# Ledger of designs, part 12: VHH binders against Proteasome assembly chaperone 1 (psmG1)

Target 1, 272 residues: Proteasome assembly chaperone 1 (psmG1), of Dictyostelium discoideum (Social amoeba) (q54wb6)
Amino acid sequence: MFGFEIQPVRSRNWEIEEEEDQEVVSVEIPKPSISFVNDNYKLEFNNNNDTPFNIIVSTNGSPSIFVKGCFESNQFDEIADISYSDIKPLKTTNTNTVLNNKCTVYRHKIEKSMIFITVQYDLPSERCFGFTELVLNTFKNVSQVLVLDKILNTHYLSQNYTHPIPPFTRAIFNSLFKNDYSLTPLESSNIIENLSASFLTICQVKYIPACSILNLYESHLNIESVQSFTPIVKSIYPQLFNNSSLKQEDITSQFKLMINALNKRNDKGMYM
Key: E = the ipSAE of ESMFold2; O = the ipSAE of OpenDDE; V2 = 0.75 times the mean of E and O plus 0.25 times the DockQ between their complexes.

## First folded at step 4 (VHH)

Design f17 (from d04 with I100Q K101W S102Y G103R Y104G P105S L106F; framework vhh_7nfr_2)
Fold by ESMFold2-Fast, scan of step 4:
Structure f17 (fold): chain B 272 residues (1-272), chain A 119 residues (1-119)
Amino acid sequence: as target 1 above (272 residues)
Amino acid sequence: QVQLQESGGGLVQPGGSLRLSCAASGFTFSSYWMSWVRQAPGEGREWVSSINSGGGSTYYADSVKGRFTIARDNVKNTLYLLMDSLKSDDTAVYYCARYQWYRGSFDYWGQGTQVTVSS
């Protein structure tokens, strides 16, 4: 039914001006797998009668530092990891570092409908849709997805020929997400890629409200980049910050430790 | 008026091939990401594939990788889905959808074309 003459696909793609967006599939891409830390969690999340979950996905860098610094030591139960056969975890002696090259799934200890997924590896663009499908097939009853992501300031396009000095945040969300939080929408001249693109796309198809928060930053990571998520996440999920166990000084100390560890690694790479 | 019209569906045997087309009109086709979404009888909608505005980047659901190819012709304002090695599980109504990155959502859908893979 498909003749050989319908190839090559290049004859149907006359404009190839977007090389940055080019996907080259020359080899089979690895699939993600999820491993639960115990059989009780595995059984719980296979049940269609579970209460709806809110999922917060944080990408590598400032988003994961924010989530781990605020919640990891005191507020999280680790329930699963998402791995690829070709992405090797880094051996760490301290759970407070962001250099583990892992994706960990956490459940909030008190707000048990809250699922956090910290993606601390750089996931190639061709894997993002498969990753998203695994997440949404695993956590079948999802009320909302919030993606915490970042965009380099030099890639940001302002409609008014001027823009705020980084770091600052922008939001992009599907038609199902209600912006009751005074989020500043991402200007229409910008394109979204990777996990933000895959979650917004698949959530729209599945009728799940979804929002991506983009931290706009310069090349050097600083504490202001991490802190830029605080008012936004607090406005969307204030219940996460009403716990007496969250001390501002402890959170600030964790952010500084994680930023220092990341910058120390970057310095070694630059000089070696 | 934005219009998306699918064609090319039909009845095929397992292992067969089909080519779906979506004719777009009423907007600047070359400025939009386009997607294919399917819905099997009694099931929810399942995303199948997406292609960026220039056609240089393509994305596929794990269930169709290596079997389906998405393509576009920006001169003819047409989106394609080339389906090889069809399985009974591919039986669904296939919809052409326009994706608006500014809002992170699909804003226009075609009426759908039926694909039936007989077992």
Scores: ipSAE 0.007, ipTM 0.374, lowest interface PAE 10.6, mean pLDDT 78

Design f18 (framework vhh_7nfr_2)
Fold by ESMFold2-Fast, scan of step 4:
Structure f18 (fold): chain B 272 residues (1-272), chain A 120 residues (1-120)
Amino acid sequence: as target 1 above (272 residues)
Amino acid sequence: QVQLQESGGGLVQPGGSLRLSCAASGFTFSSYWMSWVRQAPGEGREWVSSINSGGGSTYYADSVKGRFTIARDNVKNTLYLLMDSLKSDDTAVYYCAKQWYRGSSLFDYWGQGTQVTVSS
């Protein structure tokens, strides 16, 4: 009696319609651009290299403080900036570059296969895939991507009432990454977003091993949050710490200086 | 914002069956391809299955083809994975994943995951 019960399967008509559709974007997402500091770098990275690159991406906060405090002053060559037209860099006269609102690309001076990308602006979720595509289209022949990221303790989900006291680290990685480093996997109840999600996903499609290390922290950052990355990065890339001319005391002092600057801005509501 | 919540995992004997569900909210579920991705203890994530927005086209990893069936209910905003003939190597956390755009293999969101343990 009711013809709609035996109507042609709605999924067939809907499937055909969807096959003809173009992706509908309700809002235009701003696109990133990369600017090399000189044309020699632009030419070098546009060619296929015999030696593949390892890329370390560090997000804003403790991940970027870790990278800059350990390596920036004596071990990095600046090779490029990644920018958005609507994200304005901060001019600073200080030696502290943590509050610059920039994304800088570095190459390690000795380990020239190591590329570091410090993302020191707050990159909205909807921009992360475009950012990741730009990075992986720019740096050809990538052997592995390591993302250093963070998750606020109040966002961390556990299946029971017993979990480590922050700060601590968790790892999440694509099917191509081998955990030869005794990394503790992120518990199944947690969701990843932003740069960790976009790098893990796009690297899987491009057959690049990728791992994200998440620092679980409380809202007021301390040195323990930054130092939580040290044993992990040493395990994965021990060559970065061999024969370092930087004293541990100097590294610790840089971490403290950068943390103080970031916390001072956060307390004033100027930066998160 | 986008939320994906999996359920239906548990302990099962080899040769057994389970049905996983994923409740989706915060986006137009019927407009996106959906996938299941799994992660064995201490291993990386492995793609398992995908379904187009209309439910008429399905894709499976070779390791699960003929044993698993992906399905969706666009009225209930729910994704399903029906798992038959389970093996010890199917032991993993199973994640519901939203594809970034139509027809892509790129994912922009994963759910929290649900644990499947096949005892041997």
Scores: ipSAE 0.000, ipTM 0.279, lowest interface PAE 14.4, mean pLDDT 77

Design f19 (framework vhh_7nfr_2)
Fold by ESMFold2-Fast, scan of step 4:
Structure f19 (fold): chain B 272 residues (1-272), chain A 120 residues (1-120)
Amino acid sequence: as target 1 above (272 residues)
Amino acid sequence: QVQLQESGGGLVQPGGSLRLSCAASGFTFSSYWMSWVRQAPGEGREWVSSINSGGGSTYYADSVKGRFTIARDNVKNTLYLLMDSLKSDDTAVYYCAKEWRSYSGAFDYWGQGTQVTVSS
């Protein structure tokens, strides 16, 4: 077949090395691995269960603070860790620390079909699809995935419409997800990336309904950013907020502690 | 109306090569991630490859890494999949897909598909 050959986009390094073809040492992108806390969990999740799982994935920052503040320690069983060989956990025994550089998988103690995955490391964009494949290969019967994520306001585009003052939320979902929850869709001019993109894409391929909730924020993490997830998650999974959930005053206190810990880290010159 | 039209499939011998094309219309192509997805006879759908809106970042399933290349032409609104060292396991219908946006209506993610058959 004769025709024009489409050249792949060249590495950005060409601008520095434009007169030299440097031999690119291809380094394999590290793959994630999952380690169950015990063999009983490993056996349970390897069996084909007739009850499908609902998975909530929370990214670093306000999404993870929301999940940990609402449900962790009191209402979760830790079942597994997802790790990479080149991502080192922070050395801390404090369970209230949101910056542990770990990804932990929890199951709700009462709502056994609810799986929570808190991604507390900064996952590079090139690893998001491999991460998503591992999750969906591990949990074989999945009814729905909800991703709790964030987007910086300077990256947000709104056309011909006014938008609220940050923080606020937007939703983006695949064609299989039914918006029975009056979620405000993300405006069509916006591009999603990272775990929201990989979960929406691979879930669509596997016929799994998926929705990403994006918290729009300016620069500072505040309690309003974290609390923006509450009405949405209550609407989608009201069963999580029955008698098994912490009281609002206790939840608010946990959010404040975690926000303060994150802000203290940022004040050490680690500001994003 | 979103439309995706795949072409370039066919019958090829093991170790052969094919180039798939997808012509996109009805949306701002340059603003969307694009993906290739395949479905083998009697099996579920499998994600193959994705490319970001600008074409600078590409991602591949482990089964095709080093053999397939995804590319896009944002001027021509066309997505490509260059397939080298084809194996019998690559036999499938290949679909062009875009990621979901914030629209609440049911849009078809997929074109009609193009059949790739690898056999001796």
Scores: ipSAE 0.035, ipTM 0.523, lowest interface PAE 6.9, mean pLDDT 77

Design f20 (from d04 with R98T I100S K101L S102R G103W Y104G P105E L106F; framework vhh_7nfr_2)
Fold by ESMFold2-Fast, scan of step 4:
Structure f20 (fold): chain B 272 residues (1-272), chain A 119 residues (1-119)
Amino acid sequence: as target 1 above (272 residues)
Amino acid sequence: QVQLQESGGGLVQPGGSLRLSCAASGFTFSSYWMSWVRQAPGEGREWVSSINSGGGSTYYADSVKGRFTIARDNVKNTLYLLMDSLKSDDTAVYYCATYSLRWGEFDYWGQGTQVTVSS
């Protein structure tokens, strides 16, 4: 058939060699699932949409406080939850939704091409690629992904021996993303991890422009860390702020409430 | 100069197995995340699997989980893909690629190796 003889059990011999010398055995990693709030959304997003989606993913802490404080007040439709069987939601019913231990998917009520995914549980590093696959398989025809994330200051590597005082931001983006927004690139000595790494990696393969905005922070969560996202997101998606009915003082008050509640929970050790 | 050279593809029947190899040269292989990407006839590129620089973390597309295993040998500068229980849908050209997490881009691609699964 091939013009040469091959052994029928050659693959078994290679398998044994790889097990002994180089094979990495993966532990079974829990798979995420998406649950739509109603069947109408499930049907809508199972069809290929000719209008491309812009996806904003926010990780736990300052990124999620930013998104929820700016937009949650009557500007979002909740469309889905992304869950794992071994991650249990917390029972919270007030305006401090950053303590819910959930991942919620929102669509902007006016800018319906804008999808927001707020990841408010601690997602282990080994689950980030599976999470990203689920998102990009669910929302077909994606024009761009923006990840809002954070790096602890002690993990940041400066190139020029000048160290900015936190909080500040850096951007990392794939070759398809055009920096028309004067974003300060992350210095080349740094590496990215978790959801920023998985989204940039898979988006590059799928030819989707992607950018991660990294907030550099100290151990204490403060309002400046949250507010550091404002000018950047306004530059990339100005339309999100033109339709806001919230006054800046109200947004600032929501940030402070969410920060205080998170700090209060952490001080009591009630987040296990 | 950077070079990635894939090998190990061929024609195999459904349910069969193949072992793909990617020989890397001209860069510090042990410092890079490595990936396998495939392209089926008439389709776009599909990410298959990734492995971190040390080999301790592996990731797989849902379509190949439980059937494919990614591994690396940093001494030999070689990336592997062990493919079991092959299906007709696995028919594609398989590419070895580096990924720079510092820049968020694929820096280098190989020439590819053809895998055909048919009876």
Scores: ipSAE 0.013, ipTM 0.424, lowest interface PAE 7.0, mean pLDDT 77

Design f21 (framework vhh_7nfr_2; at its last look DockQ between E and O 0.03; V2 from the best seeds 0.00; counts 0 for: pae E 16.2 > 2, placed apart)
Fold by OpenDDE, look of step 5:
Formats: sequence, structure tokens, C-alpha cells
Structure f21 (fold): chain B 272 residues (1-272), chain A 120 residues (1-120)
Amino acid sequence: as target 1 above (272 residues)
Amino acid sequence: QVQLQESGGGLVQPGGSLRLSCAASGFTFSSYWMSWVRQAPGEGREWVSSINSGGGSTYYADSVKGRFTIARDNVKNTLYLLMDSLKSDDTAVYYCAKYTLWSPRGYDYWGQGTQVTVSS
């Protein structure tokens, strides 16, 4: 099945019904910025225009931030943050400053072409294209993009499946992506939104293979959700798992801790 | 090649217990959810129980809830089904099934099945 060109469906909520007479104050959508942790990285990415990159993007709705733990956090270097100047940090009840725009960019220490971007907040749909453009322009030579995401409120699951709560995954990819991994395509009737839609669309235009992996059952971050992504990521990027010396029990324990910590932080109220 | 081999089935009286095993090979067992599915004579396949990759979460059909226990040993690559308080309605061929993460069918591999007969 050949990938299809995905048109991002703008969430109805932002379709400002152009009521004819309201001066559409063209509220300029703020552009994101990337800040490298040091000037060396900045110089490297500015000068090394020919290095191909594979980018994995984790959305806030996906457990992929924990999947990173599968390849051991020590295998990645934090190289940059993506932020928005208009988004102010929120103070948590515990006096800890939580950035509502926290997005961290990692690079694998050995496989330096592997970039992992973790979005830890719900990026508004109107800002997704800007985000995507920033990422793709920063790394310039992108060979492939993988978005780890989720689908909430899918109706076809209730109609087609009688099994309770298996971690089923679907994929949606552009026409340039080669599905050598036997991924099951998302049914066309489903709407892709936000970062998945943005990356797939822009990558299509830029002739970059892109794929979004979508968890169909994830309502909350849990260990089951994480486990559903790990085999997929491993199949696509086995090199990320080569140095894993961690016992499965240890990995599971770490994931549980991370999930608990994140669930405590992700009070829906702070990120909406 | 993926292989699933069920064992432990047999004839048991109502109220009795059985322990089914499924030996798995040819894939990373610990990475996949597993299920037990049963098929009674003249009926379709019925989901019985599922277990997540790590074994920490288990799910049961209402018909077997409280009586059956699904478990797994990821070191031995083995799936188990402990069946207590068996009823005549539990008579079926029981299959071990491997979940697929991305197939619309849910399962990509099945064992040959083991016969469970509950009869007085």
C-alpha cells in the first residue's frame, strides 16, 4: 500500500468561523525557536549541512518519552530545547517551575544521525507546522521522520474489535515511506491531527519519508502503552537497542517510575 | 519461524482444575502480548484471557473471570492458563495466540490448540 498524501485537518476549534465582519486580527502565530545547550552544537549543525538525520518525534500523547528509556537515557545527549517565547512557565504547587513548552532534542551518542525529540506538552494545532518547519530546517538533511503518537476516541475500534484493551498500533505514512516493517495502515476515515499531520504533510512536500505510529488504546500513560511501541521502534531502528545491558525487570521498574512521575506532572490542567 | 505449542489439556470433571501451557519460539516472547482463545464445537473462537508483555496486567472474559488466571514466564518463553472451577461450558479447544502490535486482526500466530473437556 502506497503511502498517501495527508492533508492536515485543522481542528474545528480553531476554524475561527470567519464571521464576515470580525476584523480577523491576523494573530501572528508565534514561531518556535531552538536553543542548543552549547555553542558547539550550534556550530556543528550550521556547518554540517550534509549529515543525514533520522528524526523520531514523540508527542505528549504518546508513551514514546518512556520508550527512550529502552535505549538507556545515557545513550543520548541532550543537545537542544525547542521553545516558544510567548509560553510562560507555570509554577507547580510544589514551587517547581514547569515549562509548558518543554521540548527536548536528543542525539544518540554513537549513532549521531539519530535525533530524538520529545514534546512534553500539547502543542496547539496551529503551531504544529511551525514546529515541523523548525525541526526540518534545523537539521536540513533529514532522511526519515518517525512520529510516535496516539489516537484518542477512535470509533472503529469499538466496531471492529471485540478484544479488550490490546495494544494495537496503526501507521500512517506519506508516499515516500517504504513500509518494510509490515505496519498496518490507519484507515483513511480516521483523522490525523497535530504533529503527525504536520510532519507527514511537510515531509511529503520536502520529499522526506515520514511515518506516524499511532497507539489506538492509550488513554493514559501506562506501561502497557510503552510496551506496545518498543517492538516497533526496535524493528525500525534496531541500532538504538544494541547496547542495552539493562535487565527487563529493571527497565520495567524504571518505566513505572517514569510513568508515575509523569502522570503526576501531567495534570491535564497544566498542559491544556 | 514463530511457533506456539499448547499443552495441558484433558478431561476433567466439573469443578476441577487444569493448567495449560504454551511454549513459544521464533520471536521475542517478552515483547508481545499473549492471549488464550477457545473454540467450542460448532461455535466461533472466543477470547478468554490476555496478558501484557511484562505480565503485570491481565484481562479476562466475563465468563472466566475469577476462575481463570493467565500468567507468563518470559525467561522460559511460556504462557500459562490456570483454570479453576471448570464448567461444562468451558469445553473447547484452547489456543495460544500471539498478539501483533499493528495488525488489524489482533493476532498473527496461533498454536494448534489443546482440547479441554469438562464432563461428569
Scores: ipSAE 0.009, ipTM 0.340, lowest interface PAE 8.4, mean pLDDT 76
Fold by ESMFold2, look of step 5:
Structure f21 (fold): chain B 272 residues (1-272), chain A 120 residues (1-120)
Amino acid sequence: as target 1 above (272 residues)
Amino acid sequence: QVQLQESGGGLVQPGGSLRLSCAASGFTFSSYWMSWVRQAPGEGREWVSSINSGGGSTYYADSVKGRFTIARDNVKNTLYLLMDSLKSDDTAVYYCAKYTLWSPRGYDYWGQGTQVTVSS
């Protein structure tokens, strides 16, 4: 079993000393909820224990832009929404498709074992455990989890590079994930405290293979940051790229539209 | 113009060794990750090994791990693949590839390839 040791989510490992026998007053972390778009999906996932699911989770920014631009929307059924009472969805326009402040769960129409979760709000580290628990309790028979995530280049600790030129990708995976792919491991000196860390930790406990692909990028998003996920996801799940009618020009155009929307909001101080 | 030129292929008995070389020009070789990719008869291209820009991190497909060694010389702008304990399944055309993170296909430039044949 090859892999890197999973580092605990530090904010999630905080303990209260000398607890009473009833619930001790502690910092209350907001909890997510999931709403299925109809009862048929709710019933199916409550009863579907014989067919394993593969889950791809994409965090806000370049990971979710990759998913939304690389795959045609007509390849998915929207099946659920994961929400927090204190996070309000934003209206979506053709220019603002990436800034919706929502987390949507999709199921691939053809590869029906494939579940995509596009997390398009930012999760503070203290919420990542609760989010991960909700996902893994909802989808009871999970074969593998892939997290598409990011880390700012200024937080990256290079061990063997002289002049790293972001963006590039690194992988971190639990001991259950077999790296039969051309994944470049994250150097062991790096510490992560994000959604990737919570999935890797909880999946290890639940005996689920898990891998996180971390995009190492500058704060100004460029197309290379988004494109870096393509060869890796194609290596792990080549079936997602079969029979696609989407031309490379169309994929590039979709990436550029979403990147421009995100950069324009960040650069101009636009707020929703 | 980017140019990658592989050499060092040939006929080898099972258990033998070969050293492949790839001469690179037309780009700043030391700034890029490099890979070896192979194509067996009647099959698609298969990733074999990768090396980071400085040469400090190396990666191998499971089928070659422990038998193949990738290396680079950033002064000579040359990529190497030392193949040891060769098997008939290693028979393929071997390509040197410039890895580009922004490419949706992972690699933008390929050499012409060098034939490796392992037969008794």
Scores: ipSAE 0.000, ipTM 0.128, lowest interface PAE 16.2, mean pLDDT 76
Fold by ESMFold2-Fast, scan of step 4:
Structure f21 (fold): chain B 272 residues (1-272), chain A 120 residues (1-120)
Amino acid sequence: as target 1 above (272 residues)
Amino acid sequence: QVQLQESGGGLVQPGGSLRLSCAASGFTFSSYWMSWVRQAPGEGREWVSSINSGGGSTYYADSVKGRFTIARDNVKNTLYLLMDSLKSDDTAVYYCAKYTLWSPRGYDYWGQGTQVTVSS
């Protein structure tokens, strides 16, 4: 009755009266849903797995371009989609995966404990915790979460009012994550929000090591922003780059193609 | 603008009970994990308890398990901490935290806190 059914309140002094003469209007926020590509994956991930998962979450923009450019064409199995009833996918050709307004879950073909989640819609802040709960409830045995994210340089605060020239990276991590990778920590005056905050927060409470890598950028997406993730991800998960089929020139070409596609949609002057 | 207003603190004898409240405004309360954090004089911040958006999952620091209960009322936009069997070591300023922000210091809190003093 008080919402304390599992832990009942013994004292009557904690009973709360509702003011029935007040009108209350509430708006229900859509919850995310996960849809597996086939029933075999749905069954596999609903059963207890002894092998812990490493999850890499990439947000819209340079993080998703990095993940898709490196791995999508030959290293990924698509296993699921995470959707909201009010977020509509963009109508694109099957070859344009960068600007699809979708969230796709992949498993690495070789490193099967590696799960990648590319979030290519702009998720409102009030939905980030529900999204994170769905992910961590779906993949119950998680050894580590790495979030690849970005932050606008004008929102970044340095200690001495001096800024490095963008793009550059900063790391922020919970107490359970060991920085054995020489990552430059985000300066203490800064605060992050949205998916990075929700993953760091919920992982801390669930005792899961988590780290967010923030690409600091000015306003225009460039190849240096995308490439800033390469040494960091390679340091944390070198096994992802042990495949001789990942040629640097091919990866660079895919980054450029994806950057060009994203910039064309954001550039209002492209008709001239 | 996010606003969190704590209340319900005070002076209580060892073994006593208190109920803390946090009134939230400026955001969709029912969509966020909420937490209680405390800071004793001369000590660092200590996480006390967290509750998920729907209220179905609760988590507690080992120092308060079995004595404290976290709860929320999503209709009233209010977070509660029900504190039983209070000890002198529970003396601290208690802060309500909205988990939309993360800093290198850990999660950040909003509001000015409410003082709990456990003494004779």
Scores: ipSAE 0.303, ipTM 0.670, lowest interface PAE 2.9, mean pLDDT 79
ESMFold2 (binder alone), look of step 5: mean pLDDT 83; pTM 0.837

